# VH-VL binders against o27280: the designs that were tried, part 221

Target 1, 266 residues: o27280
Amino acid sequence: MDSMNVPEVLEIKRIVEESESVKTFIFSWDFRREVRPGQFVMVWDFRDEKPMSVSLIDPVRSEIGISIRRVGEFTDRVHGLSEGDLLGIRGPYGRGFELMGRDILLVGGGIGMAPLAALADEATARGMRVDALVAARTADELLFLDRLEAAGVNISTCTDDGSCGFKGFAHERLLTLEENHDMAAVCGPEPMMFQVMRILDERDVPAQLSLERYMKCAVGICGQCCLDDTGFRVCAEGPVFWSQELSRVREFGRYRRDPAGRRVPW
Key: E = the ipSAE of ESMFold2; O = the ipSAE of OpenDDE; V2 = 0.75 times the mean of E and O plus 0.25 times the DockQ between their complexes.

## First folded at step 10 (VH-VL)

Design J2 (framework fv_bamlanivimab; at its last look DockQ between E and O 0.73; V2 from the best seeds 0.00; counts 0 for: pae E 2.5 > 2)
Fold by ESMFold2, look of step 11:
Structure J2 (fold): chain C 266 residues (1-266), chain A 121 residues (1-121), chain B 107 residues (1-107)
Amino acid sequence: as target 1 above (266 residues)
Amino acid sequence: QVQLVQSGAEVKKPGSSVKVSCKASGGTFSDYAISWVRQAPGQGLEWMGRIIPIFGTARYAQKFQGRVTITADKSTSTAYMELSSLRSEDTAVYYCARSTYDFGSGYMDVWGQGTAVTVSS
Amino acid sequence: DIQMTQSPSSLSASVGDRVTITCRASQSISSYLSWYQQKPGKAPKLLIYKASSLQSGVPSRFSGSGSGTDFTLTITSLQPEDFATYYCQQSYSTPWTFGQGTKVEIK
């Protein structure tokens, strides 16, 4: 327990450049500390600490991978690191995805594909058929395509600018796909997730969605990750929620919060 | 409208290799999967493998693992299939074909003209 | 690998006849089944995709049906140009696999 709340200092074993703006940092990991797809870790650069998606869970090689998008000072510093450099990792935290049935649909936007890539590996290892709708603004920002293909995932792409696959938003592409799935897992920009959730509800497809909220403690004490109407703490009761749970949440798809906890429109 | 044009017929000795090219013209190359399908004389169709040029990994039928390499060059809109350690039973017509790759779609709607490969001692 | 079994292996029919070719998968492939026509010396031509969708430019006398493990290609009012070998093919999972073929001969 105390080990989960204190960062373990780990050496960066490998760095994979996933795109111009996203890198995956790979660490040796002792899997006696269990990790499930959809859980997150807090990454400490010795000055600040941020929640990051676990994108690779590889018990065979005793490795985890943490995918980080360059978006500000913290992530700029982390992106400047090299193999052999150190980072603190605490966790994992939160509730991960649950797999059910034989056919799963993944819908990922941008960095949201990170936890879904980990889920895809688990689903394919269980012999499930995995269909993934991978979305981004441009072709260069589509994440994990080679890795998903190598895992046996059936990919469909969409890009806002039409540079790869369907031109348009993920939910618009989903409307044109009438595939029957036993469940879905969704992660990406909250407006995208809201629209995708509506379509999946109409199709009676059970869906799990991974939410992003500001996190400070990661153990459910500080209240910074709470959802307005339910008191759910994204770091404890989430970040993965069933669509049924989210149907009661007023803020989902309506607004977000900044690091100070203030409501900010999407 | 896309056309697939393959390299010409080849006669090869057992133990050698053959590399067949497949050039796409009149359309976008990178939006499709490119498959290789062979047909021995008097026999049915046999899928060998595929590549999606915008991805990095080809998939192969298990029968051909270790002997077939499928690659693509996006800059020239050309896919390649190389079959090594040739045997007389590799005598066949080799086709390239494209399909969409949406959720692994393999409906091959455009085919090359075929490349006859004869393996003879 | 998913095995695809076609029947019959060959048939003879007269112009105007209705003919039916069946294809069985060794496991469920949902609707990921296509049908091809191949004439001697030519590349295969796609007729039907997603089990029942008619490819552009294919005559309406061709139709497909089925889902799961059992699929059917039907030719209504057989024409002389329909002399060919027909193949089914699954695209549910790689390796994609073909049936053995059905040769249709016009009397």
Scores: ipSAE 0.487, ipTM 0.754, lowest interface PAE 2.5, mean pLDDT 87
Fold by OpenDDE, look of step 11:
Structure J2 (fold): chain C 266 residues (1-266), chain A 121 residues (1-121), chain B 107 residues (1-107)
Amino acid sequence: as target 1 above (266 residues)
Amino acid sequence: QVQLVQSGAEVKKPGSSVKVSCKASGGTFSDYAISWVRQAPGQGLEWMGRIIPIFGTARYAQKFQGRVTITADKSTSTAYMELSSLRSEDTAVYYCARSTYDFGSGYMDVWGQGTAVTVSS
Amino acid sequence: DIQMTQSPSSLSASVGDRVTITCRASQSISSYLSWYQQKPGKAPKLLIYKASSLQSGVPSRFSGSGSGTDFTLTITSLQPEDFATYYCQQSYSTPWTFGQGTKVEIK
């Protein structure tokens, strides 16, 4: 067993309130353990364990950030924590994003912007032009806008209710944008990603998409995160997939499996 | 119909600070970004920075980083540019200008009338 | 930073003349290029955006072309009100930068 599979108990160094429902927890990190945007960690609150994307990678400050949306019992407990409290973190796991070209498009929905924010930092540091389409239901749910702007990212926003930017969904907004990009990275609700992928394919833009599935072991053993037909394990072969890979995944954009293995439609 | 109206001319001493205002009218302030561009006498245009009021975040040219502060008040549809540690070289006309904040829209379609700032001992 | 170089720095022309101003970027800026007109004592006025899109209200005698690193502003038939200084501006990346300007004077 690799040492990376043993949860390391870390102190919450800082908490950033991103929105009403999202907080970013900052930890000191030993970068001898490499972490890439798009990879995830297993967060352990000593009662339960959940996979979370890394949203901040700061080698200069020797910090990582994990953004967590309040959606259930586990995240409720975590959101009740304060600076100085402890969490267990093991990882990182999975395949992260790859950067290519000079112009990159990021399309994110809700908490899906978490891994993309980390990717944006890396891309801008490499001197790439980064365009980010940030989507949410309402303006107050748009994430990382200030951070992205400060990093030099060019932002476009869309909201379901039109409270900020384009009124509509991400794929609808994307259809109105004419800019060309060398590659795209997408993360958000799977129906959104499905539509966005189709558009990007039609435009011949190489795209990577980060999937969310129920994960238990994070090491490709338990099979809980296996995708139908392909046998892809989201925790091992993913969570970042190329569009060509996802084109082979029948369930993508249609359904997922719950902890009991039942099909749950999107 | 959309207009940007700037505050009046300023005469400042070296080492002091100046704060210029830019009030927008005739449109939705939150839908746009406000840039500040200056022009020294007989010289070209120089972009200083911009703010996206709805985000509350400003971006600055490296040349002015640490000396310039751009802010916006959404309630009054007014943007501000404060430049500190003034030098004679900062003598210029300062313009505010509007653009959309979406990527691909870095063109400034509405400009203020300009604010002359003179720095002299 | 991306440097923008205009050519020429100044030119003399007569009413009715075809005027061409070029702008070169130090690196590719795709189509993120705008042209402005400025008259003495006045704020700049947007003419062209996204390299070739004519701003609303701008006369059709103005046109922009180019992509990548080389761009051109053309005035098909110079009018008396067109004597001014023209600037190109890139918005590919911050800081946004301007060309040094081209002064169009009466011959």
Scores: ipSAE 0.891, ipTM 0.936, lowest interface PAE 0.6, mean pLDDT 95
Fold by ESMFold2-Fast, scan of step 10:
Structure J2 (fold): chain C 266 residues (1-266), chain A 121 residues (1-121), chain B 107 residues (1-107)
Amino acid sequence: as target 1 above (266 residues)
Amino acid sequence: QVQLVQSGAEVKKPGSSVKVSCKASGGTFSDYAISWVRQAPGQGLEWMGRIIPIFGTARYAQKFQGRVTITADKSTSTAYMELSSLRSEDTAVYYCARSTYDFGSGYMDVWGQGTAVTVSS
Amino acid sequence: DIQMTQSPSSLSASVGDRVTITCRASQSISSYLSWYQQKPGKAPKLLIYKASSLQSGVPSRFSGSGSGTDFTLTITSLQPEDFATYYCQQSYSTPWTFGQGTKVEIK
């Protein structure tokens, strides 16, 4: 249906403060327009439009949630809104996560836990065992720990400064964990995802990774959302990719592009 | 060598509530989950729920959902279990026990001494 | 909920005997199984975690094995202090559940 390409003006029903820098905005949603974990929507504040991953999918309450980290002018404006205020929502877009097996691993860094929290809800509802490795720079930046615990998820934490759980990076923590998994889903800073992918590949665990960079168009409207070497468009063919697909991309985990489109190391 | 020390025995009337405490001493409280496990006279062990203080969340067995509340106070390193609408079938020894909360966790390596709760008219 | 069934419910043994206790889960729990020892009037004591890992301070005569649905606790050369009730417990999913217990008593 064409209706998914037209923004709907929706009322903010509830706002949950997840941390000092992250809020979840909750909207009523008609689930005739299906939403899957890993998909994103375009959020329009009537000035600018930005892609945001869906972090809550609740057909029982007829609600979706969108978690937004405060990082610039657009997100500062959105964070200034209150319950009852309006936002435009267009979508959903992109390829969602696929669930398979019985035991799943989630590895999330910072705001990357947002799409993984929605996936955790679906996996636990299917009766899967869900292990989540939640990483951040400090304890205050760890997201959704209470929600994941309430859903029945087994949680390990790591922080760069050691303020909560393991002191170190996600991939360092993963190396100390011996649990077997049928699949993994990973979302966070690209260097973290690259290191985690390498470990999972060595363990023969199929992994799906969510890339949210360079998404300025919905459903391939602009041609700027491409991965080097493969020609994949993140907004059309992603944001979720299998590790096998990303292993063919020289760019992944090694460099990004500056505003002029030139390669810059992570 | 952390120890868990529980509050003393309670005798309660049917329909009342009981709140049992579990204080950690000699080690770190915040790095662990605290579970509550009960044992009726001559019977086996039954897991009621747990709290992970650093997450601020509790998880309960369905059988006790709505009647049990598990809380923790990090400043005093004390966990609590409150059970309401008491019946004679709730007569048991109530244990607190700690575990790590990461993957592969769920084994309880340090236990409190137990609190006997008797529900009688 | 995952049901845990122990066998036997009780057994009689002599000091120096080899004792074997089994535990069966109603569904696969991988290796997320622990064994506990409980003496009358006392709290349980952890013996084995993750099916086969010996808890620090527990004598090496205790060992655990198994994965999936079938698990075994073995005590080689039973000692006087080993007469107790033994429980298995799964931690694969909440609620965590225990077996009904196996009482090891003097012959």
Scores: ipSAE 0.724, ipTM 0.856, lowest interface PAE 1.3, mean pLDDT 87
ESMFold2 (binder alone), look of step 11: mean pLDDT 91; pTM 0.945

Design J20 (framework fv_bamlanivimab)
Fold by ESMFold2-Fast, scan of step 10:
Structure J20 (fold): chain C 266 residues (1-266), chain A 121 residues (1-121), chain B 107 residues (1-107)
Amino acid sequence: as target 1 above (266 residues)
Amino acid sequence: QVQLVQSGAEVKKPGSSVKVSCKASGGTFSDYAISWVRQAPGQGLEWMGRIIPIFDTARYAQKFQGRVTITADKSTSTAYMELSSLRSEDTAVYYCARSTYEFGSGYMDVWGQGTAVTVSS
Amino acid sequence: DIQMTQSPSSLSASVGDRVTITCRASQSISSYLSWYQQKPGKAPKLLIYKASSLQSGVPSRFSGSGSGTDFTLTITSLQPEDFATYYCQQSYSTPWTFGQGTKVEIK
């Protein structure tokens, strides 16, 4: 079926203000097109198209939600929309998270909590125990705490400034936690994900990490979008990767590339 | 050293509501969850729900869903539990208790003295 | 919901005796189990958390063990002040649930 390759024009059914900079846009969805946590859609405002992770999957209400942080011209325009306005949506795309075991750790930074919130809903519905480490710069930037608590998730918070919970970074907080987990899912700034992955690897906890910058590669836009050609090719498999897959990508957590292809350290 | 101090005993008619308060004194309120646990005469303990005040978010046992509301006022370090549509089966001592909210910290180390609620016509 | 079952429902013992109380969960709860003591007319008091950790200020004659579905509270040298009802509680998932209680009576 090709409905995933053509934008469907959908009405914004409801808008939820998650924070000063983040809104969740809710649309009616036909679940004959399966959507899983960790997948994304392409959002089209009739000028530009950007990938956005699915943050709410509700088959009972026949709804999906897409959480968008205001960071530039496209997102500023989308944030200016109201309930009843139209957006183009195509997808879903990409590899979603896989759930295994009984006790699961989620580690999210900023907007990275969006796909993890959808995963938390699925995991708790399966009767799994879910611990979430939620990190942000300040308390006002912590996302989905109310939704996670309502879903039955056990929460620990980290803020850089100490305004809510542990003062410091997610990986520093993780080092002080002794809870056992069967798997982890991680999404947030790449430097945070790299440090968290290292700790989980040392503890023999299999981890899945969602890399937003690889969402476009997951739709097959570029057959040669490889990071360090001698490493594992990440182009078509994203955005969710197992930690073992990322161990062969020298670029992960160390540097990115500017428009000219030059290495830019994190 | 933290103490939880609850409001006094209440006698209510069937169909009414009751609101019990739980005030923290002698320590911080911000790093804790506050649970409400009830005990009917001669019976065991039953968890009703909890609130994490800094998240301003409550969670309830399904049995009480739609009848119980747990709230907190951070400025006064006071948590509240309101139970509506009271029945004779709601006659119990209601306790508030604190725990840290992180991961495995569902053990309740400080308890209020309890509030007796009697529902009778 | 996770069901917690205690055994026995009541027991009588002499001062100095070793007393054991068991608690079973209807599914695995790892080590997320606490034990409480409740004396008549009083609020419960935390004794043991995370299955085996002794709460500060609790006498060392109390100990906990177990993981998964089977847990035990042990009182090594029973004292008269140990007359009470004891409850186990799981905090693995909400709603948190308690066992029905075990009443300990001194002979």
Scores: ipSAE 0.627, ipTM 0.803, lowest interface PAE 1.8, mean pLDDT 87

Design J21 (framework fv_bamlanivimab; at its last look DockQ between E and O 0.75; V2 from the best seeds 0.00; counts 0 for: pae E 2.8 > 2)
Fold by ESMFold2, look of step 11:
Structure J21 (fold): chain C 266 residues (1-266), chain A 121 residues (1-121), chain B 107 residues (1-107)
Amino acid sequence: as target 1 above (266 residues)
Amino acid sequence: QVQLVQSGAEVKKPGSSVKVSCKASGGTFSDYAISWVRQAPGQGLEWMGRIIPIFDTARYAQKFQGRVTITADKSTSTAYMELSSLRSEDTAVYYCARSTYDFGSGYMDVWGQGTAVTVSS
Amino acid sequence: DIQMTQSPSSLSASVGDRVTITCRASQSISNYLSWYQQKPGKAPKLLIYKASSLQSGVPSRFSGSGSGTDFTLTITSLQPEDFATYYCQQSYSTPWTFGQGTKVEIK
């Protein structure tokens, strides 16, 4: 477990500008430490440490990609880095997505498409049919469209402002789309995931959803990432949960917790 | 109401190239995919390929890979199909057609009027 | 590539007849099948999408059925304007492919 507890300092090999606000940082990676779609890493900028989505898993080139949205001080500093600069990476942590059947639906909101892009690569490599509903506030914030199209993923888009595809929320678009799926994988803003989960449950589609919670240790010993009523630790039992597991969690879709453990509405 | 208007008929010599245009109106170009379908005299429909303009990525039938290039210009809402190394069997009517791209739905509900291309010899 | 096979290649029928045309895919395509009508010198016209959904403006005498590999287009009471060639087309996977066509002729 030594590599999981200690950040490895890695050189940024390449930076891909995915949008005005999202960059993918690519690192060489020793795949004796396996990485699965839906697992996360802790990124250390030598001042602070935050959990981040793995969006690229490429054992052939021995690379991983970590997609980071600029949203605050930590991510502003990381976005200011260049190729050749250093970051600390520890992980991977958590439970990834499980693939089943022949037809999979992906529903991603904003940066939530990052782990789903990695999953899409695995699913298409297995010969599965992959349908993706990609959601964002605006057209410029839709992520990974070219990559998904090139991989053979069938895409539907929605934007809050209607600038690309359906105007509205992901769950509203989902109601009008094909119901021919063996499973679904969902990642994005928790209110979106809650609404999408309800639709998928009604359709009897097995769904896995990736959650975000406050994390400190990332190895399951501090309890800071626990969910109410179940004691599930997002870093150990998640971040990917089945919809059945989440149906027993009162706080899902209702509130989140700050670093002090206080309930904060979504 | 979406309309597709294609460029006019062309007569070409074997070994040359042809580029057919397809101009769309009545919606944003990002709302749909544009396919190219040809029909030789007395023959059936043959899908050549398609482009989804917002992705700027084309997919082709294997038969045409290497000879056909499909492109789109979003600013003018115009798609193009260029077929190179023409042969007499490329004599056909070339159609453009649109569909939505939602989950790869490829049913083509609007068709251009067709462009006759004759390769003499 | 997914091969689409129509049957029959041609048929003769009278006004008022019930006509069925079948289309078979070389592998399962779920319900990603469309039917088109084409008259001589004209562009094709979409009739049915997603195997059974009737396109706007198409008469209700047209219907589609099937899923997986076997699909049927039915015209319940053939009209003079229905003498044409009919094509099925799959959109489950690119490259999208058409059947070879079925010509419906006057007996």
Scores: ipSAE 0.419, ipTM 0.717, lowest interface PAE 2.8, mean pLDDT 87
Fold by ESMFold2-Fast, scan of step 10:
Structure J21 (fold): chain C 266 residues (1-266), chain A 121 residues (1-121), chain B 107 residues (1-107)
Amino acid sequence: as target 1 above (266 residues)
Amino acid sequence: QVQLVQSGAEVKKPGSSVKVSCKASGGTFSDYAISWVRQAPGQGLEWMGRIIPIFDTARYAQKFQGRVTITADKSTSTAYMELSSLRSEDTAVYYCARSTYDFGSGYMDVWGQGTAVTVSS
Amino acid sequence: DIQMTQSPSSLSASVGDRVTITCRASQSISNYLSWYQQKPGKAPKLLIYKASSLQSGVPSRFSGSGSGTDFTLTITSLQPEDFATYYCQQSYSTPWTFGQGTKVEIK
């Protein structure tokens, strides 16, 4: 029964510094409002509102967490906040991940590990075997390794520069791993997700991919954050899509759209 | 080739703690998980837990949760296992062993020589 | 926890014999199974990993097979140095667990 279209002003209960550029902001949450891994909320700093994936869902402690990378003016301001400060949160919005089978694969790049960390918690709580391929440019940008290890997740790492684990990209590492999985969930830069999806398709592993580049529909009645060939709206029908849905989208992996809606090649 | 070298045998009183070290000589340390496996006299192998040195978090078997602490010091390529509230049934040889930490790479290819821990009054 | 049960617990054999040891998991572990050899007073030695992959330096008379819940270690022509205790171990889920061991003794 709670209205999720009006921001609730919540106190920042705890801040976890995940890396030099990423912080997780933790809030008390009333779980009469269901929230699932893969869903997002709108975070309002009383000037601007931005969509952020939920990265921690803890009904036992009655907490949610939102992980934010410092990449611009809004995120710089939010990173300047302290425990006890206030933020507006509305939601959750969007389609979350679906869990199926016994053995699952997570492939995350950079901040894309945030929604996958929440999914890992749910999957391990259900007794599923979870393998996570965690990718980043450098070792200090690998996220959630301690949290994933504590949850019982089997971890492989890769970095572009070779500073931790496999030297190379996520899809290159995946090609050297022959583990069987009933499903996969993928979140990260779109070019990485496209190449990972192709490998999973060849292996007959159904994959869910989280597309978080545009979520303007969440802030207005008439949104236009849609995929080119199918008319899917990321905020309304996503951000999580099955690979079978994305295989019909010419846009995926080829180009993105800027804030004006113009095509920009990857 | 890389070797794991453990600290020497110890005799401890019930209720005390023991801390065993495992130092990697040659080779890499950060690319592996270090497990601790014990074996009581005439008994089989029992996994206690592991640490991946690039992470701060270790995993433990439930039987030892709350009594065992596994740590690693990357600068000295040394892993440690501390077992507290010792009982006579903790008398065993304690082994450290390495494995890769990738998916399904939990096979332990290099083992320490073992550390005999005797708990007696 | 995943329980690993070996059969037999012990066996007597002669040099040149074919020896078979089985290992059963209480739930499916795919192929995340290793076999170890241990001699008295020594640390275990890895023989087989991922159910069927032979560790470098291990004689080809050792082989592993199986997937899911049922696994087998075979020694096709037992040698004097093979009299030892053999353990299976699953790495599908923590805590990792070992079988109780199979002692291969001289007849």
Scores: ipSAE 0.697, ipTM 0.843, lowest interface PAE 1.4, mean pLDDT 87
Fold by OpenDDE, look of step 11:
Structure J21 (fold): chain C 266 residues (1-266), chain A 121 residues (1-121), chain B 107 residues (1-107)
Amino acid sequence: as target 1 above (266 residues)
Amino acid sequence: QVQLVQSGAEVKKPGSSVKVSCKASGGTFSDYAISWVRQAPGQGLEWMGRIIPIFDTARYAQKFQGRVTITADKSTSTAYMELSSLRSEDTAVYYCARSTYDFGSGYMDVWGQGTAVTVSS
Amino acid sequence: DIQMTQSPSSLSASVGDRVTITCRASQSISNYLSWYQQKPGKAPKLLIYKASSLQSGVPSRFSGSGSGTDFTLTITSLQPEDFATYYCQQSYSTPWTFGQGTKVEIK
């Protein structure tokens, strides 16, 4: 049995308050176990287990960060934790992002910026020009702006209420931006990603998108995260997909499966 | 009709600090980034850093890292540049300039009138 | 850092002349190139942004061209008010850097 499937109990080294609803938990990490932006880990609070994207990869400090949005009972418990407390982490799992070209566009919505922030660090470290369109409902929900700016990322923002930057959705803002990019990475609400993908396809910009689905095993066995028609398992073949792959996924941008396996429209 | 008005000329001793202000009027301060560019006598232009007031984030040229601090007060639409440990080589005219921040667009379309800073013993 | 090299460093011209100034980047900067005019004792003035876009209020005799590493500022018919120093500036990556300048003097 692969040791990666056994949760490792790790101490929370630091907690970063990203927003009112998002915290980043930082752990020591043995980088003999490789982790890539776009991959996820299963976080275990000794009661329940949830998949979370890796938002920070720091080989210099031997640390990883996991950003978690407070959305339910599990995340409520996790957000109640303090530095020094323990969590179980197993992984990483899934397919991460690939970098290509010189100029990269990141489009993120809400907590979707988590894996993109990690990708931004890698891209900037490689000397790439990184443009990031950061979307949120309100200004106070915009994530990682300080971190991205410090990394040399060029930022554009949009908010639903217009409290910061462009008033509107990410795809609407993207239509107003004419910069050229060699590739794009997208993560956020699926309706957003769907619209953004269409725009990028029209512009002939290769795009990778990170999907979110209900996951149980994270190892491609249980089938809970299977996408209709294709049989793609988000935990195994994803969560990062190329736009060409997602074009074959009928449910993308339209509906998802809930924990009971029921079809739920976006 | 957008204008940037800078504070007056400064004469400083070596080792001291100078803080220059740049007040924006006639536009939306939060929609732009403010850069600081200096020009030594008879020399070219040198970018020092920029701040995005809406994010309250600043970025500096490595040459000035640790010695320059750029801040902004959104309530007064004023940006500040503080340069410490002044040297004779810091004698220059210091300009603030406005640019859009979106995707790091770097064309500076509005400039302050400049602030002469003289460092002499 | 990206280095910007202008050519020539200075030139003499007469009113009505066509003037061309070149700017070369040490690496590709796509179209993230701006041109500025500066007169003695005055702040720089933006002329061209994104390599070829004319800033509002700037006379049409000014134009910019180029992409990647080589860029050109052209003044089709030099006017008396155009005698000044011109700078190119890249904004592809920080730190933003300027060319050394080109002084356009009266012949």
Scores: ipSAE 0.897, ipTM 0.940, lowest interface PAE 0.6, mean pLDDT 95
ESMFold2 (binder alone), look of step 11: mean pLDDT 91; pTM 0.945

